# VH-VL binders against NAD kinase (nadK): the designs that were tried, part 9

Target 1, 268 residues: NAD kinase (nadK), of Syntrophomonas wolfei subsp. wolfei (q0aze0)
Amino acid sequence: MKIILVNNRFKENTEKKAQEIAGQLSALNVEVIIDNGLDEPYAGTVDFIMVLGGDGTMLRAARRYGQRAIPVLGVNMGTVGFLSNIEINELAEYLPLILREEYSLEARMMLEVAVFQQQSLLTRVFCLNELLLRSNSPRMLSFALEISGQKLEPYRGDGLIVSTTTGSTAYSLSAGGPIADPQLDAFIVTPVASHIINKRPLVVSPEREISLHLLEEREAIIGIDGQIKMDFGAENRVLIKRAPHPLLMVNLKAKPFFTSIDRSLQRQ

## First folded at step 1 (VH-VL)

Design Rb6 (framework fv_ragifilimab)
Fold by ESMFold2-Fast, scan of step 1:
Structure Rb6 (fold): chain C 268 residues (1-268), chain A 125 residues (1-125), chain B 113 residues (1-113)
Amino acid sequence: as target 1 above (268 residues)
Amino acid sequence: QVQLVQSGAEVKKPGASVKVSCKGSGYTFTGYYMYWVRQAPGQGLEWIGVINPNSGGTTYNQKFKDRATMTVDKSISTAYMELSRLRSDDTAVYYCARVSYKWLGYSSGYYFDYWGQGTLVTVSS
Amino acid sequence: DIVMTQSPDSLAVSLGERATINCKSSQSVLYSSNNKNYLTWYQQKPGQPPKLLIYWASTRESGVPDRFSGSGSGTDFTLTISSLQAEDVAVYHCQQYYSTPFTFGQGTKLEIK
């Protein structure tokens, strides 16, 4: 069995734990590849991906490996989040089930984001939570939103979020978007501080294609899962579609989404 | 110490053009937007437009878009506002103002934190 | 365009007494998603440019005395000076930055009684 351990090298405790776990897995005849985010994603075949950390580390793992149809397990290491299934102190209990492949999988949709300069493709990335288009200056943006060839009235404001249902509890929530059942596949389009009072979040079929471009020459960025930042100008266009493959999340124990989100909102 | 220093008073005839300058100092000039506002004697304030000193990009109040031109010279940290085809009712004090910005996650605001001293433009035959 | 209307046009208040200035917008300047009112107050003394006092309807700018306070939401806003001082003689302007064109009230002239 070959397992990738994904961790955050900039957190000393997480790196130390990754090395300890790698040693324990090696003792059980498991081949271990450590991905701390610095190198290119491991290109070889692997059987399982174990993510050690919080939601941010899981988002990175999803971008790097989510399209490969490999089971991905989130192991929480201290931060409260929505993407981890077990705690680090539970790993020893569940490890025999992992090694015997005795677990269920939950499919989570991902976004495919393609950025163009004129007609040329500049980059294509995948993400689990959202794309954020936002102003990179004190000025509001004016931008065009098109859904499956249908041109909407221009948007004016600080930006726009295109989110998966998994991302509904991330930036989209902060911008006033709805909380979505992660079992549902949908895009959520949420305006950020829109100057038009009646611009509401949209819930859109995941089979739709969404495109964005600036209507005026402005300084803007697109953000991916809050981790990747790219400059975006009037010469650029972004196309957002459902990714070809969902992220396959490992489910070793029941995690009560609705009661978890309810408690989180009450504590705010 | 942030300062915006404007050019001196101007007297123009109807139909002429006037160009007002605004020099910023004590901050990163290209990091903040510059607004232009005017005030006729005894009247309220009226927004003319805004310019991004970094890109030269502009947004005008529709009332002024056919006559106002905003530009910037980064090398001397100076913004300009030119108003053409002057009328007697264009007599006013013209101000430049720096746009303040505070990002509070998905809450942001654009308000004028520092103002120039004003340039009196008198349009009279 | 959003029209800003101030009342009264002129106000005389005795030293140490409370001064209240009102500002009404023709449309709401509250954005429901962030729960912020896009409204500012400026102080303008004779021969001087306006000076920022309050932004987000109720947040006092650094260095502004605590006797100045802003309140209100949606379309109705108030600037209050709790104990008027001689240096507070000025014209006060409200402004919305919710929608372009950005618009100002006509101003309220505050004088000592």
Scores: ipSAE 0.000, ipTM 0.389, lowest interface PAE 16.9, mean pLDDT 84

Design Xa1 (framework fv_ixekizumab)
Fold by ESMFold2-Fast, scan of step 1:
Structure Xa1 (fold): chain C 268 residues (1-268), chain A 124 residues (1-124), chain B 112 residues (1-112)
Amino acid sequence: as target 1 above (268 residues)
Amino acid sequence: QVQLVQSGAEVKKPGSSVKVSCKASGGTFSSYAISWVRQAPGQGLEWMGGIIPIFGTADYNQRFKGRVTITADESTSTAYMELSSLRSEDTAVYYCARGVYYGSGSYEDWFDPWGQGTLVTVSS
Amino acid sequence: DIVMTQTPLSLSVTPGQPASISCRSSQSLLHSDGKTYLHWYLQKPGQSPQLLIYEVSNRFSGVPDRFSGSGSGTDFTLKISRVEAEDVGVYYCMQSIQLPYTFGQGTKLEIK
């Protein structure tokens, strides 16, 4: 068995903990590749991906490896989040189940994001939560939204979020979007501080393709999962669709989504 | 500069299928939408459908619903249009053309360049 | 579907004289973004169509300045100020405001 162990080098003591876990796995005849986020993703074949950290580390792992159709397990290293399944102090207990493949998989849709500069593709990235278009100055944006060839009325405001259902509890929630069952596949399109009175979040088919561009030159950015930031101007266009493969998340332990989100909202 | 080169002429029997290719060179294939437009002898232009290769999703003119399939292979920078259940009235020159059907801005929502065309003749 | 209607269907022009081609759409091609999604193509005999004018009035690169486009809403015009022998062919208008994209039926330009 070969496992990629993804950790966050910048968290205190995380690198040392990753090496300890790698040693334990090697003692069980498991080959371990450590990915601390600094180098290119491991290019070889692997059987399993174990993510040591919070939701941010899982988002990075999903971006790097989510399209390979390999089981990914989130192991929480402190901060409670929505994307981890077990705690680090439970890993030893669950490790035999991992090695025997005695777990279920939950598919989570991902976004494919393509950013163009005029006629040229600048970048193509995948993400688990959302794409954010927002103003990078006090001035509001005027931008065009197109859904599967249908050109909508121009949007005016601070920005727009295009989210997966997994992302419904992330930035989209803060902007007034609905909470969605992550078992559903859908895009959630949520305006950010819209100056148009009746703009509401939209829930659309994941087979739709979404296009965004600015109608006037402004300082704006595109944000991906809160981790990638790039400048966005009137010469740019972004195209969004469902990614070819969902992230395959490992379930070893019952973690009921609805009671977790209910508890989180009560603690606000 | 993107150039589009299409496969050669085909002669097909009624009821068969034809698959026409369109190979892009000189630019980034996946950065653009590729549309298919046909022209029957002595007639005008008719849009059949298009694909954004980077996404792999296609849109079709409902007139061809169920008979046309448009695909793309990014590794070979080639788009394909397959038309099934051929009839004599499907005899036409089939063109591929670069465009962007999800309008990003005016410079990309027209067709340029066009392929040289592929004559498909359907006769018994 | 948006229906595009061209007039005339054919015209013959003496070299050096002007030509005018009209295009009407069944609904407005003006988008709320302020742009009008109407384009003109020329198909020379035995050749693929080529782009002449995009968004009503913008000449595509390499297109001579004797070609001009005008119009708004549903009524558009392509004008050639001085017709040359190389201008022979069939002219098409196209809308790209909504799928399916649709073309006019074409206008054949001949030299007398």
Scores: ipSAE 0.008, ipTM 0.524, lowest interface PAE 8.8, mean pLDDT 85

Design Xa2 (framework fv_ixekizumab)
Fold by ESMFold2-Fast, scan of step 1:
Structure Xa2 (fold): chain C 268 residues (1-268), chain A 122 residues (1-122), chain B 112 residues (1-112)
Amino acid sequence: as target 1 above (268 residues)
Amino acid sequence: QVQLVQSGAEVKKPGSSVKVSCKASGGTFSSYAISWVRQAPGQGLEWMGGIIPIFGTADYNQRFKGRVTITADESTSTAYMELSSLRSEDTAVYYCARDYGSDWYEGYFDYWGQGTLVTVSS
Amino acid sequence: DIVMTQTPLSLSVTPGQPASISCRSSQSLLHSDGKTYLHWYLQKPGQSPQLLIYEVSNRFSGVPDRFSGSGSGTDFTLKISRVEAEDVGVYYCMQSIQLPYTFGQGTKLEIK
């Protein structure tokens, strides 16, 4: 068995903990590859991915490995999030179940984001939560949204979010989007501070293709999962579609999504 | 011209809290992380933490975890740093700085506030 | 934490002469994206720090051509080809490859 152990390079203590866990796994004849985010993603075949950290670390792991159809387990280290399944102090208890493959998998849709300059592909990235288009200056944006060849009326405002259902509780929620069951596959399209009155969030089929481009030269950025930022200008176009593979999240214990989000909203 | 304008100097007693503000103008507040860096008299620079305003996501230097809270209000383009349980060694100039890069964090500080002197004395 | 070490801690230079400041990191600052996350700041007396050089060798807007940065991996250098009176202050290197961001101790540049 070969496991990738993903830790958060932005948290100093996680590197020591990752080394301790790697030693424990090696003692059980498990090959361990440590990914702290500083090197290229491991290119070889692996059986399992263990993510040590919070939701941010899981988002990075999903971007790097989510398209490989490998089971991914979120192990929380500190503040409880939505994407972890067990706590670090529970790992020893659940490790025998992991090694015997005694767990269920929950599929979470991902976005495929392709950014073009003219007709040339600049980059292709995957993400678990959302793509954000946002103004990078005091001026509002004017931009076009097209859904599967259907051109909507132009948008004017600070930007737009295209979210997965998993991302419905992230930035899309803060911008006024709906809460979605993460077991559903759908795009949620949420305007950010729209100048046009009555622009509402849209929930659209994951079979749709969404495209965005600027109608005026403005300084703008594209944000991916709150972790990656790219410049976006009028010469650029972005295409968003459902990624070929969902993230396969390991479920070792029941996680009551609706009860958890209800409690979280009462505290906000 | 991007400007970060901080609140005025404060004198605080040991055990109290201080909240310093940083108001951004001339640029897009929400598209960049805002970091807080302190400098004790005659000493070097020390990063305390930062926030990504559009996501409300804050990260902290472990030295200050549990005592520092960084928040942002996008409607007023203002970031805040609150430091609790103040000690005499917290006497320092506190700076906010815009974190500009191609990824959230992992950037460089392109514009800095003027600094806020916080004096902790008995 | 990544430890940043600057040498020298102080430097006295006659106007018009060159100056060189070294910065060493306890581990490599090269990311798999091909960028090296090392930056240089200047803090003039009584002022806030200001950005001079980002990502090893890129001059920030408005920074004179006499400032240059170089280096790779763990060893970096800031050079001033011809020191002017306005260059007096404390120079800091910073890494941003991982949190917490860490700074060197600072190098005080004085005119003699």
Scores: ipSAE 0.012, ipTM 0.582, lowest interface PAE 8.0, mean pLDDT 86

Design Xa3 (framework fv_ixekizumab)
Fold by ESMFold2-Fast, scan of step 1:
Structure Xa3 (fold): chain C 268 residues (1-268), chain A 122 residues (1-122), chain B 112 residues (1-112)
Amino acid sequence: as target 1 above (268 residues)
Amino acid sequence: QVQLVQSGAEVKKPGSSVKVSCKASGGTFSSYAISWVRQAPGQGLEWMGGIIPIFGTADYNQRFKGRVTITADESTSTAYMELSSLRSEDTAVYYCARSKYSGWYTRYFDYWGQGTLVTVSS
Amino acid sequence: DIVMTQTPLSLSVTPGQPASISCRSSQSLLHSDGKTYLHWYLQKPGQSPQLLIYEVSNRFSGVPDRFSGSGSGTDFTLKISRVEAEDVGVYYCMQSIQLPYTFGQGTKLEIK
């Protein structure tokens, strides 16, 4: 068996814990690859991915490995979040189940994002939560939105979010988007607006293709899962569609999504 | 089944222009880039230019600068290549070819039209 | 413009024997994204070109496994392990790392 341990190198406590867990797994004859985010993703075949950290670490793991159809388990290190399944102090209890492959898998859709400058592909990236287009100044953007070749009337506002259902509780929620059951596949298109006359959020089929570009030169950026940030100008174009493979999340214990969201919203 | 169907053969006089069409079927037209490649009798392949319908952007081989115009009509899923100021040296088979643009942009031509023979003679 | 040079320009092969075609580019075809934008096409007599191999070594769907591609940087090879009568035609390499896209001059494959 070969496992990748994904951790956050900028938190010394998580790196120390990753080394400790790697030692324990090696003693059980499991080959371990540690991915702290600095190097390129491990290119070899693996059987399982264990993510040690909070939601941010899981988003990075999904971007790096989510398209390989490998089981991914989120192990929380004390940070409140939605993408972990077990706590670090529960790992020893669940480890035998992991090694015997006695768990269920939950498929979570991902976005495929391709950013162009003219005809040149600048980057192609996968993400679990969302793409955010936003103004990098107090001035509103003017931009074009196309859904499966249908050109909508121009948008004016602070930006736009194209989100998965998993991402419905992230930036989309803050911008007034709906809360979506993460077991559903859909794009949620949520305007970020300074005016009440802006367009409503849309929920569209995950088979749709979404295209964005600026109609006026403005200072704008695109953000991917809150981790990748790129300048976005009128010469740039972005294409968004459902990624070929969902992220396969390991479910070792039931996580009650709706009661967790209800409690979180009550505290906000 | 994915097909690119081109307009029929043309015979043109020197100095005139020709407009060749390429109708795509199967899949979303806007998801693909369409290129035009010509082949003079007994010669090799020469890329003339291409268009990405999603962005409305066309690029041209500088050898045809000012003479070639490539356009697309999403309502009919048809791309066009117009070549003006025709010379006898423009006698060739003109092909349209497709590359995927949406998602992972492929820069290879996975499907080709059947070709359109354009003959330029007096 | 990137110049693509093929050797040989013509090749006669006995059926069942292997064939090898080389393609050299004037510049590296390796992109910063890690991909090498070199592709191979076959044009059978009287027909449109058809894709055989993309990005150096990937067979296009429906292409027999007797076709294989290899190479890196500026030097590339297309191999046919056992030539069949249906393989007759002109083979072209193409680069698509930069505009204009350019093709080799072609290699004509004939049966002896």
Scores: ipSAE 0.000, ipTM 0.394, lowest interface PAE 16.1, mean pLDDT 84

Design Xa4 (framework fv_ixekizumab)
Fold by ESMFold2-Fast, scan of step 1:
Structure Xa4 (fold): chain C 268 residues (1-268), chain A 127 residues (1-127), chain B 112 residues (1-112)
Amino acid sequence: as target 1 above (268 residues)
Amino acid sequence: QVQLVQSGAEVKKPGSSVKVSCKASGGTFSSYAISWVRQAPGQGLEWMGGIIPIFGTADYNQRFKGRVTITADESTSTAYMELSSLRSEDTAVYYCARETYYDSGSYYPYYYGMDVWGQGTLVTVSS
Amino acid sequence: DIVMTQTPLSLSVTPGQPASISCRSSQSLLHSDGKTYLHWYLQKPGQSPQLLIYEVSNRFSGVPDRFSGSGSGTDFTLKISRVEAEDVGVYYCMQSIQLPYTFGQGTKLEIK
């Protein structure tokens, strides 16, 4: 068996713990590849991906490995998040189940984001939560939104979020978007500080293709999962669609979504 | 499995226009760009322009001085290239080609350039 | 516009012998993303062009391993280790780092 162990490069405790866990797995004849975020993603075949950290580390793992149709387990190292399934102090208890492949999988849709300059593809990335288009200056953006060939009236405001249902509790929520059941597949399109009265969040089929471009030359950025930033100008276009493969999340322990989000909203 | 099928040969008089079609089958039309490339008899390949169908935006080789218009109809998975003010020098085989990228199975995609080409359309301009 | 120059413009090869085609660009084809946007196409007589090599050295699906690409910056080479009758045609290099996309003049390969 070969496992990729993903950890957070900016936390010394997580790297030390990752090495400790890798040693334990090696003693059980499991080959371990450590991914601390500094190098290119591991290119070989693997059987399982274990993510040590919070939601941010899981988002990075999803972008790097989510399209490979390999089971991904989130192991929390601190504050309980929405994307982890078990706590680090529970790993020893669940490890035999992992090695025997005694777990269920939950499919979570991902976005495929392609950014173009004129006809040339500049980058293609995958993400689990959202793409954010926002102004990188105090000036309001003017931009066009097209959904499966249907051109909407121009948007004026600070930006737009295109989110998965998994991302509904992330930046989209802060911008006024709905909370969505992550068992549903849908895109959520949420305006950021729109100056047009009738611009509401949209919930659309995951089979739709969404495109964005600026109508005026402005300083803007495209943000991916709050971790990747790219400059975006009037010569750029972005195409967003459902990624070819969902992220396959490992369920070893039931995690009640609705009570978790309800408690989170009460804390503020 | 993706195939591009172009319209048939045409004979045109100088000063007229021609519109060549390129229909995609077997793949996702909106997920790639379509380029148009021409080849005059016994000559090399010349890029004319291309379009990303989902955006409806086209880019052109400036050597055609506004004579070329490239469009796409997503509902029929068909791209079009219209060339106006035809001259005898425009006699050529016109190809459409898909501009694609490869997902290497890692975080970073790779770019194939033009991996699927239509069969070509001969346009003859003569009086 | 980036100018692509191929040498030789034609070559004649005995079957089983190697062939080498050079391509030179007027500007570097290395992008800031670390990729080099140089591709090779083959046009067999009476056929549409077909992709052989993408991004300098990657063989496209179904292309025999006797074809190889190499180079960096502005100087690139396509090699055929053992030429076969089916390899007859015109070979083109192309850059896609900026618009307009440009092709070399083409190299015609013939069997002796």
Scores: ipSAE 0.007, ipTM 0.430, lowest interface PAE 12.8, mean pLDDT 83

Design Xa5 (framework fv_ixekizumab)
Fold by ESMFold2-Fast, scan of step 1:
Structure Xa5 (fold): chain C 268 residues (1-268), chain A 122 residues (1-122), chain B 112 residues (1-112)
Amino acid sequence: as target 1 above (268 residues)
Amino acid sequence: QVQLVQSGAEVKKPGSSVKVSCKASGGTFSSYAISWVRQAPGQGLEWMGGIIPIFGTADYNQRFKGRVTITADESTSTAYMELSSLRSEDTAVYYCARGPYSWGSDYGMDVWGQGTLVTVSS
Amino acid sequence: DIVMTQTPLSLSVTPGQPASISCRSSQSLLHSDGKTYLHWYLQKPGQSPQLLIYEVSNRFSGVPDRFSGSGSGTDFTLKISRVEAEDVGVYYCMQSIQLPYTFGQGTKLEIK
């Protein structure tokens, strides 16, 4: 068995804990690769990915490894979140089940994002939560949104979010988007501080292609999962579609989505 | 200077299927839409559908409902159009063309293949 | 579907004289982004179609300046200031504002 341990080097004690767990796994004849985010993603074949940290670490793991159809387990290290399945102090209890492959998998859709400058592809990236287009100055944006060849009326405002259903509880929620069952495959298109009052979030088929471009020269950025940021100008275009493979999340322990989100929303 | 080269003429019987290829050479393939347009003898142009190769997602004209499948292989810079359940009225020249996706002001269908004649007869 | 209607369906012109072809759409081709998604193509006898004009009035690369496009909303015109023998063929307008993309029925240009 070969396992990748994904950790966040900048979180307190995470690197030390990753080394400790790697030692324990090695003693059980498991080959371990540690990914602390500093190097290129591991290019070899692996059997399992264990993410040590909060939701942010899981988002990074999903971008690096999510398209490889490998089971990914979120192990929480004291950070409240939606993407972890077990706590770090429960790992020893569940480790025998992991090694015997006694767990279920939950598929979560991902976005494929391609950014172009003129007619040239600049970058292609995958993400679990969302793409955010936003103004990087006090001036609002004017931009075009096209859904599967259908050109919508221009948007004017601070930006737009294109989210997966998993991302419905992240940035899209803060911008007024709906809470979606993460078992559904759909895009959620949520305006950010639209100057036009009647612009509403859209829920569209995951088979749709979405494109965005600026209608005026403005300072804008696109953000991916809140972790990648790049400049976006009138010469740029972005295309968004459903990624070829979903993220395969490991379920060792029942974690009801709706009761979890309901409790979070009850907090004042 | 992009060129599109299509596969050769086909003669098919009613009820069969045909798969036409369109190979791009020179310039960029993956980031441009490839459209399929047909022309029956003595008739005008009809858009069948299109695909952006980098995304692999195709859009179709509903008039070909359930009979057309458009795919692309980025590794070979080749797009394909497969038409099933062939009828005599499907006899036409089938063209591939680059465009007209919504990026920039210069996209109509700016590069066209030479056309593939598909004859459906019993 | 947006219906594209061309007039005339055929046109015969003496060499050196001007020609004008009209295209009318069943709904506006002006998007609120300020662009009008109307394009013109020429199909010469025995050849594939070729792009002449995109977004109403922009000549495609290599297209002679005797070709011009104009119009707005639902009414568009392609003009050839001085017709030459090489201009013979069928002219098509096309809209790309809405799927499915649709073409006019074509205008055949012949020399007298």
Scores: ipSAE 0.008, ipTM 0.515, lowest interface PAE 8.8, mean pLDDT 86

Design Xa6 (framework fv_ixekizumab)
Fold by ESMFold2-Fast, scan of step 1:
Structure Xa6 (fold): chain C 268 residues (1-268), chain A 123 residues (1-123), chain B 112 residues (1-112)
Amino acid sequence: as target 1 above (268 residues)
Amino acid sequence: QVQLVQSGAEVKKPGSSVKVSCKASGGTFSSYAISWVRQAPGQGLEWMGGIIPIFGTADYNQRFKGRVTITADESTSTAYMELSSLRSEDTAVYYCARDHYDYIWGSYEFDYWGQGTLVTVSS
Amino acid sequence: DIVMTQTPLSLSVTPGQPASISCRSSQSLLHSDGKTYLHWYLQKPGQSPQLLIYEVSNRFSGVPDRFSGSGSGTDFTLKISRVEAEDVGVYYCMQSIQLPYTFGQGTKLEIK
């Protein structure tokens, strides 16, 4: 068995813990590859991906490996979040189940984001939560939204979020979007507070294609999963569609989504 | 052009909590991260944590063991730092600072700082 | 955590003479992207810290040419070619390559 351990370089105790876990797994004849984000994603075939960290580390792992249809387990290192299944101090207890493949998988849809400059593809990335378009100055944006070739009335305001159902509890929630069951496949299109036009969030089929471009020259940015930030100008266009493969998340321990989000909403 | 303005001094009892605000003006509030740094009397600087308002994500120094919470309100261009279960050792000046946060790898530097908020914890 | 150590902790200079402050990190601050995440700040008496130098050697906007930064790996130096009265304060180095961000203990610069 070959396992990738994904960790965050900026947490020294997490990197040390990854090395300790790799040693333990090697003693059980498991080959381990450590991905701390410094190198390109491992190009070879692997059987399992173990993510050591919080939601941010899981989002990075999903972006790097989510399209390979490989089981991904989130192991929490003390950060509160929604994407981890077990705590680090529970790993030893659950390790035999992992090695025997005694777990269930939950499929989570992902976005495929393609950014163009005129007719040239600049980049193609995948993400688990959302794409955010937002102004990078005090001036509001004027931008066009198309859904499967249907041109909507131009938007004027601070920006827009295109989210997966998994992302419904991330930035889309803060912008007034609905809470969605992550087992459903849908795009959630949530406007960022507007000074001129109040628009409602849209819930659309995951078979739709969504495109965005600016109608006026403005400084704007595109944010992906809270981790990748790119400049976006009037010469740019973005195309968003459902990614070819969902992220396959490992369930070793029951984690009730709705009671978890309900408790979270009681905090400031 | 960029200015960070913090709330006024606070005197708190041990076991209580304090919430300090940092209002940004000049530049786009949501485009940069805001970090919180404290300085005990006569001591050096200690990073507490930071938030990226556009992404709603916060990172914390684990030394505060879940006692610190950092939030942001984009509508008022204001970041907040709340520290609970206060001890006399938490007496310090608390600064907010603008962080050129870059993706997964963190900030480049703190380019603008607030004026500081003195929090005194005494019985 | 990365430990940042500054030397000296205090120095006194006559106006117009040079000053030099060293900063040593417990591990390399060089990232695989080729950048070194070491920055210098000045805190004048009664004021907030202010950025002087970022990424080892880049002067922040408005910082006079008499300030310069150098170094690589784990050893860094901030140099003031001609100290002026307004330079009095505590100088801090900071690393931002790894969370938590950590600062040196500070170097107090005084005028003789």
Scores: ipSAE 0.000, ipTM 0.402, lowest interface PAE 12.6, mean pLDDT 84

